# VH-VL binders against f4iux6r469to655, part 21

Target 1, 187 residues: f4iux6r469to655
Amino acid sequence: RLLQRLPGCVSRDLIDQLTVEYCYLNSKTNRKKLVKALFNVPRTSLELLAYYSRMVATLASCMKDIPSMLVQMLEDEFNSLVHKKDQMNIETKIRNIRFIGELCKFKIVPAGLVFSCLKACLDEFTHHNIDVACNLLETCGRFLYRSPETTLRMTNMLDILMRLKNVKNLDPRQSTLVENAYYLCKP
Key: E = the ipSAE of ESMFold2; O = the ipSAE of ESMFold2 at other seeds; V2 = 0.75 times the mean of E and O plus 0.25 times the DockQ between their complexes.

## First folded at step 4 (VH-VL)

Design x07 (framework fv_ebrasodebart)
Fold by ESMFold2-Fast, scan of step 4:
Structure x07 (fold): chain C 187 residues (1-187), chain A 121 residues (1-121), chain B 108 residues (1-108)
Amino acid sequence: as target 1 above (187 residues)
Amino acid sequence: QIQLVQSGAEVKKPGASVKVSCKASGYTFTDYYISWVRQAPGQGLEWMGWINPNSGYTNYAQKLQGRVTMTTDTSTSTAYMELRSLRSDDTAVYYCARDHYEFWSGSFDYWGQGTLVTVSS
Amino acid sequence: QAVLTQPPSVSVSPGQTASITCSGDKLGDKYAYWYQQKPGQSPVLVMYQDSKRPSGIPERFSASNSGNTATLTISGTQAMDEADYYCQAWDSSTDYVVFGGGTKLTVL
């Protein structure tokens, strides 16, 4: 029942309250159930990803298996979706990449995984991969650009993104998405 | 048409520095990264780092950080690799190479002829 | 940084198919590249982005990359194919380029 309240956690107070209550129900089975519930967030409920990531970050200090299981599932999903070019599901890809980006802002997902995902999208600059890359940059690109540890890598990735936009024949929607993502990271 | 021409062989004493040049021609210099790769006698290829001539961004192999510096002069389409605090195990042929695919992939489609750097006392 | 493991040597008779492997954790999720190096010469790119062949490289060269293993295949191997072969990938965790240790192909 506690996990049924998860979709209603639309504020920091609500997610923090649920997180505290979850601590009283801590068992290995309940931690696996929580990870599955977080991973299976509806593709239409992207606004919840920041709150879910906050919950994971809060639990990370005392329940290390929660962040590790979730990150592994998200990485495995990304790699599976990149490999399924013929049957791409854009909504699932967007949910996946935005969750990775939100978790990166809490330092749950390492920057290296984010750069790996971004590179994979830029290496095969298709319509879906442009959407995925832009969603990733909109979610955590500014965070990575402002961090001294990742500023140089982000600058390089943004430079490559703009060069690809200029040399590829993109439709107006794709071109606008790239420009918006670029200037959101680097105002 | 596309060529990377490197400077000549160098003999250095331990503790010295060496600076190898790589002059590019036949393409737009700022459109591709330049990577540096070395090969000790009878050994395999070892990546040292790359430089983006357009941004000046560099990325160096972990074990060479603090000893290597890569630079470019876009007016002469020339890349440089400087290695400091030389030791005998730095004896190698040093290559520059053009990174073909979207700067970071390491697809090295054109290579310089190599520069032998010998470090001996 | 990721480690790419290649067999140190492979021997094949003229006209036989040579197979050179390159193993690394989740290598199939990355692009693999292959280089040929003959004595006293610079490396030459023979395969890029897993399975693509540069202009000028014979059709006898092919490659694949799946799971943990990338494979360079040379069909109808000729004496001129005798060389050292290196695989290469990009490691996203370190933003470094990684080379395999190299495989000496002997055609006898």
Scores: ipSAE 0.000, ipTM 0.442, lowest interface PAE 18.1, mean pLDDT 85

Design x08 (framework fv_ebrasodebart)
Fold by ESMFold2-Fast, scan of step 4:
Structure x08 (fold): chain C 187 residues (1-187), chain A 119 residues (1-119), chain B 108 residues (1-108)
Amino acid sequence: as target 1 above (187 residues)
Amino acid sequence: QIQLVQSGAEVKKPGASVKVSCKASGYTFTGYYISWVRQAPGQGLEWMGWINPNSGGTNYAQKLQGRVTMTTDTSTSTAYMELRSLRSDDTAVYYCARDYYGSEWFDYWGQGTLVTVSS
Amino acid sequence: QAVLTQPPSVSVSPGQTASITCSGDKLGDKYAYWYQQKPGQSPVLVMYQDSKRPSGIPERFSASNSGNTATLTISGTQAMDEADYYCQAWDSSTAYVVFGGGTKLTVL
């Protein structure tokens, strides 16, 4: 079974090889199974997210339902989790937002969804949401800042982030996290 | 400036369907969920479900699953709630409300639509 | 599927402190929200994220949320505060929004 090999795909060559082999199993049922396997990546395996996003981007040209289903599941998960203030959800929130960011760099996730996620975190500037926003910015903020179609909106979001940092009582970890995210996006 | 305007009152027979509209203005429609909440005469608030205008994703209250459908038309910034197989105990004021990202709180509410189900 | 329990009514004299409770399993691990509804009107958000006050809501409104109980407190209660009050939270297992049964506040 091809899907059993997903957790072992820790290089571009390995994920590309699996992607090629998967193209021979292009039934609707198999596409749904792939999306579920990608979505249920362990929260400790963040290093796989870039490879999974590369696979989705490769398949997107001929299997439009794969990216559509995955993006929908990730958006629904983000919207479910942004409410929660219990600590057991932080690892899931980080996995979710980093996957969204990786898919954004392949233009699978639209920039509008990323900005919606950032706005949600900035509007509710809690400890978890600061970590979520900074992880998102670390993953795709530079990409969005350098893209002509998103530079202005990205600049505005970064300005809001810095204003919030300056007016809130952030602990040193959070303050440093925000500063690092800001300067990673724009030198 | 931010406003949710609902369609007018309706009177329906048992077994009929009703479709209530909610037109949003003054904000980016796809940036917020729309929740639907109803209130039977003299009773409390009952959450019916939410829709994400950006994705079309929905989540319906268990007791209404199978009878309710929520949709949006992003070109007109309008949300719709259709309730089928109406019973007399569906008589209520139906509200749409702007639901913050992730269905967290309802900061702006429509004026309400009275739906009366009677013989 | 979570259930939020409120007392059906609370009565206070003008100038007294009103306390309205909302109880649910591990409610303190969730954000609680409060709405005010006057007869013939739509609900109005009066408190969000446990203890935050929207612009335009008087400072005499405050709230807390810990353990199993969220509390809305109205200090120096005025006749204009007479209304039904509803608490709200979400059920993380279903992503459903849930409301308390409501509390009628009477200022006599």
Scores: ipSAE 0.000, ipTM 0.450, lowest interface PAE 15.6, mean pLDDT 85

Design x09 (framework fv_tiragolumab)
Fold by ESMFold2-Fast, scan of step 4:
Structure x09 (fold): chain C 187 residues (1-187), chain A 124 residues (1-124), chain B 113 residues (1-113)
Amino acid sequence: as target 1 above (187 residues)
Amino acid sequence: EVQLQQSGPGLVKPSQTLSLTCAISGDSVSSDSAAWNWIRQSPSRGLEWLGKTYYRSEWYNDYAVSVKGRITINPDTSKNQFSLQLNSVTPEDTAVFYCARDHYEFWSGSFDYWGQGTLVTVSS
Amino acid sequence: DIVMTQSPDSLAVSLGERATINCKSSQSVLYSSNNKNYLAWYQQKPGQPPNLLIYWASTRESGVPDRFSGSGSGTDFTLTISSLQAEDVAVYYCQQYDSTPYTFGPGTKVEIK
C-alpha cells in the first residue's frame, strides 16, 4: 500500500510523510520490500532519485539494513553494465549512476565507491562512459570537491578528465558535456 | 594479492566465549568495496554463514539469526584485522571456522578469498 | 531463509567423462533489475577452505579451468565439469547471495569411478 505512493512523492513534504508512515512498519520483510521498490525506480523517473535518497538517509539512523542493501544492489548493477556498449542500456546506466551520486550527497554511498565508478569510466573513455561520468559529476562532483576529505582526489580526477578530453579529440557534443561537468564541480 | 590469516584458541569450554581473529594483507579492512565474513563448517550443519562487518561511510554488521544474538564481529583498523566473538558456546558449535571476503566489483556476497580455517572444539 | 538443495549427494565419474551437479533454491535468486542470478559455486578439497569457481551462476572466476561451467536461472542451477581430471575430486557447494543470511547447499561429493 505505502509502496504504491512512492512514484507520486515529488516533493519533500510528500516523501517525508511517506517516510514517517513507513516507520510504523518495522519488519525485515517490509524493509526488503522497500529497498526493492526504491531500486526499481523507472529509468525515466530521474526526478525521484533525490527524494528516494532523502528517504533512505532519514531511515538510515534506525534501519541500517535499508541503506546497505540499496547500495549493494546499485554497486552490482553498475558493475554488470559498465562494459555494455549497446544504446538501449544508456538510460539504465544514467539512472544507476545518478542514484549513486544522490546517495553520496547524503553520505549513504561512500566517496570511494564514487571514485571507483568514475575511474572505471575514465579507464574506458567511450561515448556511453563519458555520459555516465559527466552525470555522476553533475550529481555529486561539487559536493566531493567542497569536502576536505575528498577535495584533492576530486581535483586529480577532474584534471585527468580534462586531459582525456584534449587527447581523445572528442566530438563537439562530448567535449561540451565534459566542460559543463568540469565547471559545475569547479566553478 | 589478498591473504587472510586466522588465529585462535582451538579448544573452548561449554558456556564460555569463542574468540577468533582474521588478519588481512593485500587489502584494507576499511575498504568500502569489501565485506568481511565469518563462516563455519560442521558435519551436522554443513557450511553456515554467521555474519559480516563492512565499512560504508560507517561500520555495519549483519548477523545470521541462527546464532541468536550471541555473536559479535568487530573490525580493528589499526591492526588491519577483524574478529569473531561467539558467546555461550555449546558442543553443537564445534566446527571449522573460516574468515572470508566478499567484494562488490564482480560478486558481492560470493567469497573470493578465505582464511586457512580454524578447528574449534567445544568440550569440557 | 532461502534453502539450498543439491543432487546427487555423491557421484562417481570416470576420468575424462562429464560430471553434472544440480542445485535448487527455495526462492528465485534472479534479480530482475540487473538480470543476474545471485548464485555461486565452490570447490572444497580435504583440509582446504572452499575455493570460488563460479559467480553470477555462469561467470567463471579468474584462473578456473574452462571445463567448469555453470548454467540455470531463477531456482534451478547446474554445475558441469566437461572432462573430469584427477585434481577435480572434491566436494562442490552452491551458495545463494540474493539475501542474508547467505546460505549454502549441503554439497555434492565428486570421486573417480
Scores: ipSAE 0.000, ipTM 0.465, lowest interface PAE 15.2, mean pLDDT 85

## First folded at step 5 (VH-VL; framework fv_emicizumab_arm2)

Design f1 (at its last look DockQ between E and O 0.89; V2 from the best seeds 0.00; counts 0 for: pae E 7.0 > 2)
Fold by ESMFold2 at other seeds, look of step 5:
Structure f1 (fold): chain C 187 residues (1-187), chain A 119 residues (1-119), chain B 107 residues (1-107)
Amino acid sequence: as target 1 above (187 residues)
Amino acid sequence: QVQLVESGGGLVQPGGSLRLSCAASGFTFSSYSIQWVRQAPGKGLEWVSSISSSGSYIYYRREVKGRFTISRDNSKNTLYLQMNSLRAEDTAVYYCARDHYGSGSFDYWGQGTLVTVSS
Amino acid sequence: DIQMTQSPSSLSASVGDRVTITCKASQSISSYLAWYQQKPGQAPELLIYAASSLESGVPDRFSGSRYGTDFTLTISSLQPEDIATYYCQQYDSTPYTFGGGTKVEIK
């Protein structure tokens, strides 16, 4: 079936070709199946997230329920995991937040959701939330910093991030992650 | 159609070993954390062990730590539980179960495989 | 370890009755509580997660609620196919722990 080809779409041309083929299967059942397949992207294949996000953006103009269902599932996943501390969850958290960030760059996820996720991580800036915040910023932080509508709010969030790094006793790995994320957004 | 099928149960003497397998199909196995849960005959449910999607993070209940080893082969869509130094109290039906949203609740269960440890 | 105290251990009710089952956690688990149904000779099935969210395909006569560390599963109108043992499970932290179960029978 066409959904089995998703993991192999490692280029713009491949995901675009699959997207046009999928347009001819426009039923509510097929749209739900696609959303579930996109949501279940393998955690070891994070490179696919940009291509999956491109497919969603292309389909959004004619299949409005695809982006809305996917975004709702990602938001629910974030909220279900944000306070979980087990290292088993870190892989899912990183996939989740990177997907949210990629979809934001394609204007599928509203910036408000990204800022809400970032605020949640900064409010409890310990453990996994440091890694999640840094991954979100690495994915879409520069995009939001350079967008006129969100520059001021992103600047304020980056100031908070750096203040927290300077006040908390972060280990060297996390301190480096924070610095890399900050300067990637604001070179 | 999500399916989980356990195998490898049987009768073993105390101190013996068994290796349980759980074959997964109908979903992207490498995207999910998976658990072993057991149920002694006529008794309630008991979590045994968890393994993350990559296999990098592993947890055990205290009573099996050091004796049981959970592992997975994502290329074969298979979960394993190596059970060593078996005791009578390990007698149970063993289920493999898939994480719900990766959270620690279990949305799909196999039908279980019976492990009996007796003389 | 977080203890889950489930009550009652068994109950009998008539078809159409409202049935409630409770679990109390020995410490805060937020809303990280699930309810499972296990019919005789079968594997458990997830009914409710996050204390009150109904799993897909589960009849709406099932509902869950939370007040502090007290959790309730409600069957608004008991049906013959609801004969089963019901378990709560906390998934706030490992070891994940289950309640002792509630066996529901039709009288």
Scores: ipSAE 0.169, ipTM 0.710, lowest interface PAE 6.0, mean pLDDT 89
Fold by ESMFold2, look of step 5:
Structure f1 (fold): chain C 187 residues (1-187), chain A 119 residues (1-119), chain B 107 residues (1-107)
Amino acid sequence: as target 1 above (187 residues)
Amino acid sequence: QVQLVESGGGLVQPGGSLRLSCAASGFTFSSYSIQWVRQAPGKGLEWVSSISSSGSYIYYRREVKGRFTISRDNSKNTLYLQMNSLRAEDTAVYYCARDHYGSGSFDYWGQGTLVTVSS
Amino acid sequence: DIQMTQSPSSLSASVGDRVTITCKASQSISSYLAWYQQKPGQAPELLIYAASSLESGVPDRFSGSRYGTDFTLTISSLQPEDIATYYCQQYDSTPYTFGGGTKVEIK
């Protein structure tokens, strides 16, 4: 019942209030139900991802299995779809990678996972992988660029991105998407 | 608890039309691609059509393209298959099935609804 | 279109036997192969996805493997409740296609 309110939490205050109320339901079964509800966020509601990530970050200190289960489900989803080319999959891929990026900004997803996802996209830089890489960078690229521990690695990945844009024959939409992502990270 | 329930099957004459429905519950319907799969009596499984989570991407088996229309209403958690110009070879049990991670494998199936096309 | 050749079409085995069912794809499908179990009068149920990944709740006597375009479903010790027809399915690309099925019976 409490989980039915998740899609309505369109502000920091609303998600924080629901998070406080949820703390009183701390059982393994309830935690698994929460993770499934968070994972199954509708694709038309990408704005919810930041608020869901905030809830996970708040709960992480006292319910360690919530972030662990969610991150594992997202990583499995990324790996199951990264080589699929049907246009039907793009909606799920974008939801997936933006959620990973939001969780990275809340320090739930480690930067290593983000760089692994980005590397996988750059290793086969074509089709959906261009969109996925750019969405990841738009979500957390500047955060990683500004963080001292990851600045050098992010800079190296951005240099690879621009080299690939220059040598791959990207259409104008893809080229613009790559340029926009690059300059969002590195103004 | 994931549940898919098909309805709308029945007996119809060749050239006729039927509309199948699949009511979904126990999961966030709008987050999943859904499929129609059919099975002629005593025969194997045959994929019919797919629709993406938003309804924006739709695929059909060649033999039904132009005659069948897949659609969904995410506000009602319902999948539809409009079947026109029905033929005897369309006789089958029709299942709706949920995509596993949107990949094209099918992790949950309904119990099916029988469509019989005969004079 | 990718053809899935499943064999045998039927088999009969004793309780406790190791049972092996194979599918061959007409071209590379990577690991995008699923196995389904359909008991009499019931809808199919997913057993294996990604060629070898066991779906949640499926007994560990079921396993899947891949060698090139050859895929195998193995039941390590056949049980009475495993009486069913088994189907493979490729999901590399549309049209998604199924094997012809393997009916498993107890001797």
Scores: ipSAE 0.073, ipTM 0.680, lowest interface PAE 7.0, mean pLDDT 89
ESMFold2 (binder alone), look of step 5: mean pLDDT 94; pTM 0.950

Design f2 (at its last look DockQ between E and O 0.65; V2 from the best seeds 0.00; counts 0 for: pae E 5.0 > 2)
Fold by ESMFold2 at other seeds, look of step 5:
Structure f2 (fold): chain C 187 residues (1-187), chain A 120 residues (1-120), chain B 107 residues (1-107)
Amino acid sequence: as target 1 above (187 residues)
Amino acid sequence: QVQLVESGGGLVQPGGSLRLSCAASGFTFSSYSIQWVRQAPGKGLEWVSSISSSGSYIYYRREVKGRFTISRDNSKNTLYLQMNSLRAEDTAVYYCARDHYEGSGSFDYWGQGTLVTVSS
Amino acid sequence: DIQMTQSPSSLSASVGDRVTITCKASQSISSYLAWYQQKPGQAPELLIYAASSLESGVPDRFSGSRYGTDFTLTISSLQPEDIATYYCQQYDSTPYTFGGGTKVEIK
């Protein structure tokens, strides 16, 4: 019942209201149901990811298994798909990496996981991995660049990204994506 | 509990048509890609077709392309396979199978199958 | 199309024996290789994905390994309930393709 309202939470106030109401359902079963509902966000509803991440962050201090379960599911999904080439994967890959990036901004996903995902994309910088890397950077790249504890690692990763763009023969769409992601992080 | 239940199999003449259904329960059907896999009697497994969770990405094995149509109705948690211009070599048990993750291509849950027999 | 060559096509072994089944891909498939068990009259069940990852609920006597394009399923100590046909499957790209199967029986 309360989980049916998740897709309609298109503002901070709406997701915060639902989060307060969900606090009264603090059972193991209800926490697992919430995690599954958050994970199954529609692939076409990327705007919900920030609000879902906000809910997870709000609940994290009192319901520690919610963030841990969700992060594990997202990491497993990333690792299962990172080398897949079929185009049917792209919608899930983008949802996956943007969710990881949003959770990183809320300090739920550690920066180390984000850098591991980015490194995996840069190590095989072709096809979907270019789009995935750019989407990750668009989501949390500036946040990590401006955070003192991660600025150096992010700078190094951005330098690698631009060297790969200049050496690889990217089509114009992907070349533009890389440039846009780079300058969004580091104007 | 994850369940996939196929139906719609039967005996049909060459050149005939048949529509298979796969009813899904126990998981969020709209978040998974689903496959059709077939197995001729006494033979091995053969992938037939794939459809993404949204229905936007569809693939067929070469031998069935143009004759078979995969589709899904996410509001009914049901996968379909419309089989037209059936041939004797299409005789098989047809399974629906769920991807481990959408687009992964490994199949973590299978139905029990429905038998399609094409003979005169 | 990626051809999966599976061997042997059948084998008989005693309870407690170590059994190995091999599968060779005609080109690189990374680690996108699954192993399935199919008991007579039943649907296949996933045993191993990603070449070596054991699916939840599968006994730990099953294991998988990869060396290049060569993949191995190992049953460390064969049990009576392991009588089945085993299939490998590549899922690197469509068309997804299966090995020819290995029928495992008890002597």
Scores: ipSAE 0.261, ipTM 0.730, lowest interface PAE 4.6, mean pLDDT 90
Fold by ESMFold2, look of step 5:
Structure f2 (fold): chain C 187 residues (1-187), chain A 120 residues (1-120), chain B 107 residues (1-107)
Amino acid sequence: as target 1 above (187 residues)
Amino acid sequence: QVQLVESGGGLVQPGGSLRLSCAASGFTFSSYSIQWVRQAPGKGLEWVSSISSSGSYIYYRREVKGRFTISRDNSKNTLYLQMNSLRAEDTAVYYCARDHYEGSGSFDYWGQGTLVTVSS
Amino acid sequence: DIQMTQSPSSLSASVGDRVTITCKASQSISSYLAWYQQKPGQAPELLIYAASSLESGVPDRFSGSRYGTDFTLTISSLQPEDIATYYCQQYDSTPYTFGGGTKVEIK
């Protein structure tokens, strides 16, 4: 019912209205259904991630199991895919990391998880991990750079990123992607 | 109930063409990577081709590159395999299989297969 | 291409016996290894993924393990319905590759 409207929530007003209506369906079964629907956002609909993250943030004070379940599912997905070398995973990896980044901006995902994900990509800076790192930075890197409590850690990570770009033999697409992500965080 | 149903197999002469279809139901087809896997009579399993959920990432085993084309129509929940320039060694049962994780590469649901026989 | 060397190619055992099937990868595949069961005349079915994780609905007499590039499927107590051919499959990278199979029969 109300979950069928999630893909249509392409504005702040639409997701806020659905969130208010959903508050009156507060049962454990309904909360699990919502988390599953949010997690299964289509890979081609990345614009929805900010609105879904807003809904989670709104519900977090009243329904603590919603953010905890969603974050655990996203973390498990990241860990299950991070070492895979096939090309087939890239769309899922991008959705995963951008959702983590959006939730970080809404203070649902702790910065420690974001830095752990970034570190994992920098430790094996090749293949998909280059794209995943850059997408994470494009999503929440400036937020973390401008936050006093995380500025130093983010600055150190950006320095490592640029050092890796300079010593690795990246193709032109990947090199441009790294530079764009860097200067988006630190203009 | 997750269902995958292959069709389009048959007998064809060497050099001929066939188009296989796989009809999907019981799950959100557009969220999953799908594979073609084949098995020659009395032989083991052999991966043929993969297509990502959006269709943007496509891979083939070396022996079929340039002859086979995988595609999908997400509006019709259907996977396709266009097979051209068929050879005797392409004789097999062809299965469609769904990824266990979205894009994971292990296969949790398989169709029952469709037989392709290439002989003169 | 990553070669998966599966052994034995066939075996016979009695009901209740412990059965072990092995696969060796030609290079590191981390834990990206699946096991399938194929009964005669049927499509394969997933038993184990991620080297040791049991697929939902699979009996707990099936287990998987990893030591480096060596992988093992164990059936702790063979049952009549376990007559099948078993395949390992790496899914670390394309081309995805299968082992040659192990045909399991009851004496």
Scores: ipSAE 0.257, ipTM 0.734, lowest interface PAE 5.0, mean pLDDT 90
ESMFold2 (binder alone), look of step 5: mean pLDDT 94; pTM 0.952

